# Designs tried in a protein design chat: VH-VL binders against Large ribosomal subunit protein uL10m (mRpL10). Part 49

Target 1, 224 residues: Large ribosomal subunit protein uL10m (mRpL10), of Drosophila melanogaster (Fruit fly) (q9vpl3)
Amino acid sequence: RGKINIQRPKAPHYERARVVAVTQPKYPELPKAKSCFKTRAERTQQQQENPYNEIIAREVRNWLDHSRLVAFFHLSSITADDIFRVRVQLHKQNLHLKSYGSKIIEQAVKNTRYEAIVPLFHSNHCIVFSPDPEKTAALLRIVRRVPQMVLLGGIVEETMLSRNQLVAYAQMPGLHAVQAQLVQTLSQAPGHLIQQLQAHQNSFVQVLDVHAKNQMNEETPKST

## First folded at step 3 (VH-VL)

Design n22 (from n2 with heavy chain L99G D100I S102D G103E P104S; framework fv_imvotamab_arm2)
Fold by ESMFold2-Fast, scan of step 3:
Structure n22 (fold): chain C 224 residues (1-224), chain A 118 residues (1-118), chain B 112 residues (1-112)
Amino acid sequence: as target 1 above (224 residues)
Amino acid sequence: EVQLVQSGAEVKKPGESLKISCKGSGYSFTSYWIGWVRQMPGKGLEWMGIIDPSDSYTRYSPSFQGQVTISADKSITTAYLQWSSLKASDTAMYYCARGIYDESLDYWGQGTLVTVSS
Amino acid sequence: DIVMTQTPLSSPVTLGQPASISCRSSQSLVYSDGNTYLSWLQQRPGQPPRLLIYKISNRFSGVPDRFSGSGAGTDFTLKISRVEAEDVGVYYCMQATHYPWTFGGGTKVEIK
């Protein structure tokens, strides 16, 4: 493609607003406020802390608005070195790996068409963004080599796709008309697609729960 | 024109804090990492660490982990290298450089000379 | 950490003659994607480093064609086909295949 500079969503204001919020004058601790109940100053600090989440949530919304490909993953334990290498490989393909807290994602997608994705993020997760949907095949090739990242589903051209549908999209021979037809067919039943994505997340959680129980049953309490 | 402009030379005493800057221009700042490299007087280059300005993800060399903090403010297209307490052994030229996706450092700042002495 | 050994430490050359710098890594620099992330940098006296070559043999933008890189695995070479006066400086190899990223000790190129 020859694209040297990747266009990022407008998020420069987030860092500046964050610095301003952090440097805001704070109320001093009251000499008599030593009970378990929060003082007015403590409640004011909690309320002032909340605005920071909205700043980051706006950044997430910008990523969603400027990305034609968004992929959702469950993320198992992974070393800092391994995730750094994955992030570098993805960046070479104009794919951007981001991780945000579930509360921030909920704030970002609240009252938007993406609100239905919130249940996917109640466990460990990460998201890959790209302005280029043709990179879906490259994304899946890279992630196939990373067992800690499990594809849950995604959004292509504003249409929610299950894992299997994303795999099918990636295998298209580059014929945009065929890909557009698939996306249009899927968009005729949006509730069913969202339900499928939620079911996959729940099934994965159940598998992890069974695995954890099996590990506990096999462990000897006095063996460390 | 891609350009990285670093802050001016600093003369400090041991125990003082310091924050030096690296301002990027002529490119999409958040599309590239910024790396920091140390060069002690008369010595070679040492990689200190790198930051992705789009989300402030950082990665440090083990030799510099806990010794310095790398940060970035994308609203003013500036990366920072910070010490909480300087030592005489921190006397060096510090370079910032743009990290490309091929895991190379392509464009370099002019350098910031930091001198720490009593 | 990966040790990068450069030879020679100093390379006095006659203007217009070729120069060759070797770089040897303590471990293979081939990454799992099949690429080798070895680069060469030039530092002229009193100036910041400048990227010359990346991924063994690819010339960076604006770098003269008299510079070429070659090698594989653990053994790499930077060649200057016809040394010019502006080529005086210290040359470094750098690996980014393994964490932490490491530089060679440098080779000083100077005119006889």
Scores: ipSAE 0.008, ipTM 0.499, lowest interface PAE 8.8, mean pLDDT 78

Design n23 (framework fv_imvotamab_arm2)
Fold by ESMFold2-Fast, scan of step 3:
Structure n23 (fold): chain C 224 residues (1-224), chain A 119 residues (1-119), chain B 112 residues (1-112)
Amino acid sequence: as target 1 above (224 residues)
Amino acid sequence: EVQLVQSGAEVKKPGESLKISCKGSGYSFTSYWIGWVRQMPGKGLEWMGIIDPSDSYTRYSPSFQGQVTISADKSITTAYLQWSSLKASDTAMYYCARSDFYPGYFDYWGQGTLVTVSS
Amino acid sequence: DIVMTQTPLSSPVTLGQPASISCRSSQSLVYSDGNTYLSWLQQRPGQPPRLLIYKISNRFSGVPDRFSGSGAGTDFTLKISRVEAEDVGVYYCMQATHYPWTFGGGTKVEIK
């Protein structure tokens, strides 16, 4: 029939128990299988057809479909305590940090309008979801404190944006009409996002340089 | 003109508490991080930690985690470094310094606060 | 923690002659944005540290052009083309690419 019962992720709640529940990793146990008595080919096929992968892929698809802001990050080595603190800070702003394996991401977005994002997840990665696109500025402010997270790009109001386009969007979070116009003018083809990923380090450097120059210009620092 | 002005020299006994300050002026205080650096007598520089005054987010060096508290009061453009119980080994010059970003570099430095802890 | 090793420990130099200080990191200091957050600081006797060079080779405001920085990855050099009397002091390299931020042990530049 083609109709799948897809559970919508719970809306973020700023209650202690819910914050802990959302930030705590969940590890569904795989059913005990007799894979140790199967051939390598049978074990490989069984792993590829694992029903838990489809459940997690469905969760990813649900987050993508029900979030108006999705941001993609490269993730360098970071301690469990540091990433947990980042998750808590983001959650208070209705921003949800999720990490999924590349195969699960591919399975989730295969044959969807999001398929173009698959190349972003061939290296270490994480994704931040939010139902509120006006939280883009808050997201970038929080992430600047986390050098291990490098913004690659995102999706705002169903429009795929490069890192530079997303940063431009963040500068106008309080101006709804201007934001809508900016998203429309900055929209890009999926292929362009892949090229931007290859140059993301230069884009990140440019963002830092612009921010630093804006701060220096505001304060007019001088060599005494 | 950007300036960081630190509180005056302190002479304390082991077990006493202490809070020293670093006042920023000539720039948007909440737009920059403030770091603290220790220099023991005749020794090199050690990074202690850093704070973002806009939301009081702090990061400490593992060697100083739990030994000191870094805080800031953005209403008076001042950052603080605090000890609940001083040790003789805390005798050092303490510098505050400004950083635009994390990662980054320290561009402007305070004049230093000498802390002497002796019995 | 990233270990920053400076050589030499001290550098006696004749006025007007060049001086060179080396800094080696235990790991690459290239950040994910392609920048290297290695800086050089000068500390004159009785004074606080002063920023000379940031991101390997960029001179900070007010720093004389006789100071230059170079390097990549794990190996970095600070050069003073012609040492002046006011250049006496201890020079430190600093990395801010990796947490925690760490300093080199320092190099004392003296007039011989």
Scores: ipSAE 0.000, ipTM 0.430, lowest interface PAE 14.3, mean pLDDT 77

Design n24 (framework fv_imvotamab_arm2)
Fold by ESMFold2-Fast, scan of step 3:
Structure n24 (fold): chain C 224 residues (1-224), chain A 120 residues (1-120), chain B 112 residues (1-112)
Amino acid sequence: as target 1 above (224 residues)
Amino acid sequence: EVQLVQSGAEVKKPGESLKISCKGSGYSFTSYWIGWVRQMPGKGLEWMGIIDPSDSYTRYSPSFQGQVTISADKSITTAYLQWSSLKASDTAMYYCARLQYDYESGFDYWGQGTLVTVSS
Amino acid sequence: DIVMTQTPLSSPVTLGQPASISCRSSQSLVYSDGNTYLSWLQQRPGQPPRLLIYKISNRFSGVPDRFSGSGAGTDFTLKISRVEAEDVGVYYCMQATHYPWTFGGGTKVEIK
């Protein structure tokens, strides 16, 4: 394979990086679930109308608004130590791993162009945010080491990309004209991207279901 | 031109230590993983492990875990494979190979190999 | 560990004729992301291995179009449409779906 002259992305301007850091959403940690709610109906209504959920939903919108790279992952069972190591490596590259409940994501993207992504988050999930889309290659390198994190797709420069399209984008770092053409072409073909993202999640869920059924069918040894 | 250049052949006695090298050039060294592959005389290929030179993260094949150490020095674009105590069974050709950061590619460029002979 | 079985062990071929190499894995090589990390390597006598095919069917840069890969799940095939003298060597399949990564035992292609 011949090496194409790839223009390296310039390092983020100090002033711009500082602005992104200070404008990142800040909020206190949520208190433990309110044990004072006693009836099922009262708990259900309180959960749906909880003002803390609205604050977190606003935080998600702020992350979406301030991030030029957003990647969506299915998250399988992973140890606290392993996920911590992943977070540290991602943070060094200005990549921020976040996890939010599906209800909060739905509230955050309601009445936006991204509302249709909600079905991607009906299972265990996590999201990686970054203000720097040139970090897509670094993101994929780090996540390749973590089989529990399965890339579903993402958003680059406000354009929805499937897993394969996001991988292709990562292969062309610093070729701004080619990257812009790819993103623009994809933005002219709406509809299929959401279905492709959903199909990947559904295929993964189906594989997990088959695996779980196979493990259940294989009787656990009850001693000899 | 992408190139991986390995250190020269080694002749050692059992119990001796050894460190062989693999120097990358013509590409961004920290953007690619480096893997090590063993080929015993007249036999096939065996994957030993990989390293990410950007942070020295390693993953080993269980057969080689504890038997060898893989390391890298990104300042001189060089990866290493090391034994604390060689055995006659370590006699083999050792290859280093580059793996693209994109998880969709395989080992794309290979070093010329380092022959290690361990005999009394 | 995933066992990779290659057939045949050796393949004597007349120049200009096709050659076919089979690789079978003990378990499915489809990863949870839908990709299959199956590669083919060529090793000429006295030389290091060279990547031919990655992800079942994608030719690496500089690899002649007479080489093609196909397959799914556990059964994979490498085909050489018209064998040339320079194609003499040992061919290996490799899986990187499951750790540890494993290679097939190799198939020797010879000119008769």
Scores: ipSAE 0.000, ipTM 0.438, lowest interface PAE 15.8, mean pLDDT 75

Design n25 (framework fv_imvotamab_arm2)
Fold by ESMFold2-Fast, scan of step 3:
Structure n25 (fold): chain C 224 residues (1-224), chain A 119 residues (1-119), chain B 112 residues (1-112)
Amino acid sequence: as target 1 above (224 residues)
Amino acid sequence: EVQLVQSGAEVKKPGESLKISCKGSGYSFTSYWIGWVRQMPGKGLEWMGIIDPSDSYTRYSPSFQGQVTISADKSITTAYLQWSSLKASDTAMYYCARVFGDYSEFDLWGQGTLVTVSS
Amino acid sequence: DIVMTQTPLSSPVTLGQPASISCRSSQSLVYSDGNTYLSWLQQRPGQPPRLLIYKISNRFSGVPDRFSGSGAGTDFTLKISRVEAEDVGVYYCMQATHYPWTFGGGTKVEIK
């Protein structure tokens, strides 16, 4: 009866455009008399100190603007082959694994409500983006088998969620109204989520500190 | 129609630069990775590398790392394979192919671009 | 690099008879996730390659039932139960378990 079909995707992946109003030449809206007093050179965009950092920061903003699901991970040492295979598995589910430097993330979220997440990215990290929040369950299923990726928290429907809140969201039925209500309920207390995300990061740091002390104790010779 | 259409045959001299193209249509271009495969005259297939068009993430075969550049422009649904300086040993048929989910699945192939490098 | 050895180099077959192609890898193709990334491709004269089988035994959409794949670990087989005239071409096995991805040397199927 059945055949195995590798069919065309039912839902196309949303493209992340680099088209933003700020990068387009701004035609003068001035009366003709005032336009006469400005040279064309004075109308050109200013050169930036580091144009590549701004371009990448703009890409990060584009991902944030077009993603209804954003998940933050601590990333332990992993081989290039293994991370590549994880990226492939995620991509099939319209989940996009990205890694950016802390300065670029800070630049991207500066003057936004997400500015408070910058401390999460001072250690090894990666971010997964998706336009489809229903893919949260698929994301957690895939990363459950990647011990090097530790979920810290995320953003769903523009609402910040802790690790436990994301897990709860993933277990909800695929009903948008029910999921939206859960997100609203879980995010009721302003600022509480940031404390939860930072607490989980601090717990991990404590584990690393204990490990480092144990390593030093094992290496320190004792008198015989 | 789901297809990959490659640019036409090229005849070049050693030392010249070249950029060939692979245009995807009829599917979500950024949902699939694009791979490049070389077939030298009378020989078998060699994997060169792949690209994720959504962010231009690339991965090359070690034998092709530094020899070619793979790129993509998602705004026109086109992937590229480029040489800065061609050698006679680059004479071959070059195929682009779509990778679906499991990146071992080259499920859609372009018609090929024949590149001939001679004096 | 993983070496993929195909036998035979050529397979002249009488129309309607079966054909069998073997592929042996220099190392196990079982990946850490439990999957085996072994595929079979067909290239007819003057045409680009076409996917036949993926992950050892899964037939790709539109591929006739006469094609089947089997194997495990390092030894794999592609079988054509009854060769048709349109089956003339070169068949390649491919592995994507280990980086870099590698192809077998090819087996030419022709009608005698």
Scores: ipSAE 0.036, ipTM 0.507, lowest interface PAE 6.9, mean pLDDT 77

Design n26 (framework fv_imvotamab_arm2)
Fold by ESMFold2-Fast, scan of step 3:
Structure n26 (fold): chain C 224 residues (1-224), chain A 122 residues (1-122), chain B 112 residues (1-112)
Amino acid sequence: as target 1 above (224 residues)
Amino acid sequence: EVQLVQSGAEVKKPGESLKISCKGSGYSFTSYWIGWVRQMPGKGLEWMGIIDPSDSYTRYSPSFQGQVTISADKSITTAYLQWSSLKASDTAMYYCARHLEYDSSGYPFDYWGQGTLVTVSS
Amino acid sequence: DIVMTQTPLSSPVTLGQPASISCRSSQSLVYSDGNTYLSWLQQRPGQPPRLLIYKISNRFSGVPDRFSGSGAGTDFTLKISRVEAEDVGVYYCMQATHYPWTFGGGTKVEIK
């Protein structure tokens, strides 16, 4: 096999460290009703608010607030054993792979500058968090061996980066990379960065659609 | 700027041990592999092996397996190549180089050290 | 192990004329991801090697556009459209598709 996909002969034997952020249990307080009667629409809106989702959304926000590296991935079908092996490799590098539902992500980033990432999570996804932005190259090296995970983009030092920008960041000197990204961000409108992230996801969705159609055509015998 | 700085030239006798170094600066040292390449006088390049400084995982060319040891100390951003017992055939220029190749990005051996000349003679 | 065969062994070239170097691998260098990990390195006299081309045809940053790579599978070519004095040196192809990684024997580009 090529060096890029060299398997390590032995994995370290260790207990998996806690990855989830722990906070004091606190349930969201429901807003006080302004009237004794509610229309069906108002009742439906109130009943659609799930207290469990808000608790998990707070966990996601805590990860976002305390991680200086956040990478977004499209996740194709993968076995539990395979994803566990990936999590173990990532954990060795202080990289924490998390998967959350789209509605929970939306609740977590609502009213923040990250609200614009919500469109990235309309399909299967996962997120990798780390407090150490210097781990970007290690992240990409590990994920290169996992074809089910497709990089969409990320956030480094609270700056949104496209797939290509994140890959470029991984190849830069640590200190200089932070400085260069700051300069680059000051020269670009936030809308352009968000559009780049959305374009990558839309392009991938189109590639998946073409691939699915090609596989359907292939399953039908062409030479009978 | 990215730099790999190698230790100075060595003159040794057969049977002696030796450890040469390659210090990385200007980049995230643990994010890249460090490879070692030998060039015998007047000859071409030979890949010896690589190390991941983040966990000291190594892979060697079969020709060098058991003949050299590659190691790294990430606290001082330095990789090492060592021999327990040198032989005259180890006389060569030794280069270290940074490596990371990912999907459509990353570069094989994009930055090289200046080289360490090792001379082994009686 | 993958054997990388370079031809010619030496290439005397008049300044401003083109030079062409061939590299042939004993096995296909196409990796399972569809990429071909074939690179070209330049080594000037007394200097360490320098990356010129990666993945067959992609120029590394700072490499002049007179350098180009092409090929597929097992047959690869490095071309210099107009050889300049600073292009004197030895050129190596390298594969990183199969372990162990291997280099070609080198081609010396000289001015005649």
Scores: ipSAE 0.000, ipTM 0.417, lowest interface PAE 17.7, mean pLDDT 76

Design n27 (from n3 with heavy chain L99D G100Y Y101G E102S S103Y S104Y; framework fv_romosozumab)
Fold by ESMFold2-Fast, scan of step 3:
Structure n27 (fold): chain C 224 residues (1-224), chain A 118 residues (1-118), chain B 107 residues (1-107)
Amino acid sequence: as target 1 above (224 residues)
Amino acid sequence: EVQLVQSGAEVKKPGASVKVSCKASGYTFTDYWMHWVRQAPGQGLEWMGEINPSDSYTGYNQKFKGRVTMTTDTSTSTAYMELRSLRSDDTAVYYCARDYGSYYFDYWGQGTTVTVSS
Amino acid sequence: DIQMTQSPSSLSASVGDRVTITCRASQDISNYLNWYQQKPGKAPKLLIYYASRLESGVPSRFSGSGSGTDFTLTISSLQPEDFATYYCQQYDSYPWTFGGGTKVEIK
């Protein structure tokens, strides 16, 4: 409804500011399903306050708030040695791979503008953070050689991007093109991107099922 | 004004090694990856490998792994590709090419002809 | 390795003609395809990246289309400087592979 167009913060007239405030869109929050709770035992366990979870949740929020690039991945079974090698490669590019429990992620993003990402964390996952959005291309190069990590989407300059949009962002040549795309990306409606992320997640689940069945039918046990 | 200037033509005997250089100018050398691509006479293009000048990370095409080494000298903005144990079928024009990290090559060197003959 | 097949291997055309070159991947590569132009004795030049995006400085008569396994490069009105060999390149899966090339010759 109406247009929010603040390209540069010139001093607005009182009446204009009032109209803009009334017409500003409210971003939808993605609530958890109303009555879909864990088992009674799990629910009872969650009733206890866990100070450790609160500390780690604050750490996650700090990473989200201070990173200009955040990428979300589904993570298949991977050895500790393999994930460590990936972390080292990413760290050289100022990319920080973090793994947190789904409960901690949910706790960290509840009642924040990041709540919309909660559906991405219903399965095994990891997150890559960076203060430098120009490193998106380097990130995707590294993870393409790690089949256990599948890109789900991300956030660039506080704007949610689908998998295809993040890939497209990485495909732009040079710093000028990257800067141009940031301007273009910031102009997009977040609600529209949320729907695309949900569609991608559903498609990804279907792709994983097909891939798992294909691997089960085609692959043989390792000969060692 | 982006320019990649490669070293001159080489003639080598089978079993020898060749080291081709690629001097970059007109941009920040460490902001872009460097790839090496070769082209045998009358044939198509073949990717050999990549190097990131900012951290010296390398990735090689398995076909050349064990025979190729890619390095950079950031003080001179120069990339190097050394190919060892040369065979006659290594006769080709070798190109360096710049990449922001998206696997497409926006600027190429002029090419270095390497001829391997007995 | 992903095999890239270009058709035709060569074609003859006149200035002003509409030229289409096809590139087929042996498996789904989404939009991870680039097109390059190479003139005799020169290095290749990037024309199109990510299947359909025109590189800066490349004339608008060049366009790319397709996704998955089938891709086309189109030159809407061939110019004298367009007589060259054109290559597609996939970057979906390591190692990165190129098509065999399509030589566009003067008729």
Scores: ipSAE 0.006, ipTM 0.484, lowest interface PAE 10.3, mean pLDDT 76

Design n28 (framework fv_romosozumab)
Fold by ESMFold2-Fast, scan of step 3:
Structure n28 (fold): chain C 224 residues (1-224), chain A 117 residues (1-117), chain B 107 residues (1-107)
Amino acid sequence: as target 1 above (224 residues)
Amino acid sequence: EVQLVQSGAEVKKPGASVKVSCKASGYTFTDYWMHWVRQAPGQGLEWMGEINPSDSYTGYNQKFKGRVTMTTDTSTSTAYMELRSLRSDDTAVYYCARSEYYGLDYWGQGTTVTVSS
Amino acid sequence: DIQMTQSPSSLSASVGDRVTITCRASQDISNYLNWYQQKPGKAPKLLIYYASRLESGVPSRFSGSGSGTDFTLTISSLQPEDFATYYCQQYDSYPWTFGGGTKVEIK
C-alpha cells in the first residue's frame, strides 16, 4: 500500500523563535557592558562556523571521497512519492540520491579539485553517489524516465566530466581498464569544465521551450 | 550465459488477442530494460515498446499504445507482451530484446504470430 | 517520429570486397545510432552501438562512423558469414526507429 508519505510539521521552534524575537522588547534588557560576555557580533561569527554545518559538510566530503561515481542533477518540482520511487530504484543499483544545501556543498568542496561544481547548485539540485562507476549506464537509464531530474555532469574515478562526456562513458560498459582509458581520454579534451556544464544548463532552458512548443502543437495541431 | 527464450508460435483470428512470453536467464532480470520489436514477413524491424522489470514502468510506441500491454513477473524472470484487436497486418515475428542504456544486446529467438481468417 | 533511410536497399558483393552501407536520419540524433546484423530466420545481432563503438565479440572488420544525420557501416573485407541484412536504429528519441535494411547478397 503506503500511498501517504510521512507528513510531519516542522519543529515549532522556528515560529516560537520569531514570536520571542517580536516580543523581546517587552522584557527588561540586560546590560551588555560586561567585558566577560561575548558580543552579539562575536556570537554571530561563532554561529557562522556552526559545528553542525561542519558535520554535514564532512558527510558530503566522505561521500565524495568514497564514491567513484558522482552525478549532478538539476531538480524540478517533484512529489515526495515520486522521489521516493526514484530513490528505491537507484538504491537497488547501489546508487544513493542525496540533497544538500548549496552552502554545505561549497563548504565541503572548498580547497579541493571539485570546487568548480559550486555554481551548479545555485538552483534546486540533487546528487547521486555510487562506489561503482559501472553503474553509470544504470543511473542514466533510470533518470531518463524522470523528467524532473536533468543531468548536468559528474565525477568518475575522480575526474570531472561534462554531461556529454558522462553519457559517452555510459556507452562503454564492461572492462574496467577500457572505461578508465575512456575517462583519461575525455579528461584531456580542451576547454573548461564549467563552460561545458553551463552550456548544458543553457540547453536545458532551450529544451523546456521546445517541449512547451511541442505540447502546444499536440493540443492544437497546426500545419506548416 | 545470457539467454532469452520465447513462447511458441501462435495462430489467431482477426479481433483476438495474443500474449507472448520471454523468459530471461544468466543475468539479474531487474537490472535491464526489456524491449519488444516485431518484423512482418519480408519487412524491416519495428519497435513496439519497453518495460523496466524493476518498477514495471512502460513506454509504448504510439502506433500500438491502445492495443499493447507489457508486463513482467520478476519471480520467474519472465516478460510478457499482449497485443489486442489483432489484424492481418499484425502477422509478424515478435522479438524480446534486452537493453541497459544503449543497443539491444541480447535477443530472444522470436515468436511467429499469424493472424488469418 | 524520426525516419531512418538506408541506402542501398540491396547490394551484391564478393568475398574480400569493402562494403559501405549508409543510414540517414530525418533530424539530428547526435551519436545515438546502433547497427544490427540479421541472418535469414534468425534474430538480429548488435554490431555497433553509439555510432562507432564495436560490440564485444564482433570482428574488427566491422566499423561505424558518422554523427548528426549521416552514418556509415563499413565491412573492410567481406567474409562468407557476412551475407545478411543490416539495419541501423536510432535511440535519441522515442519511439525508437529502424532503417529499412540493406541486404548484402553474393554477386
Scores: ipSAE 0.007, ipTM 0.492, lowest interface PAE 9.2, mean pLDDT 78

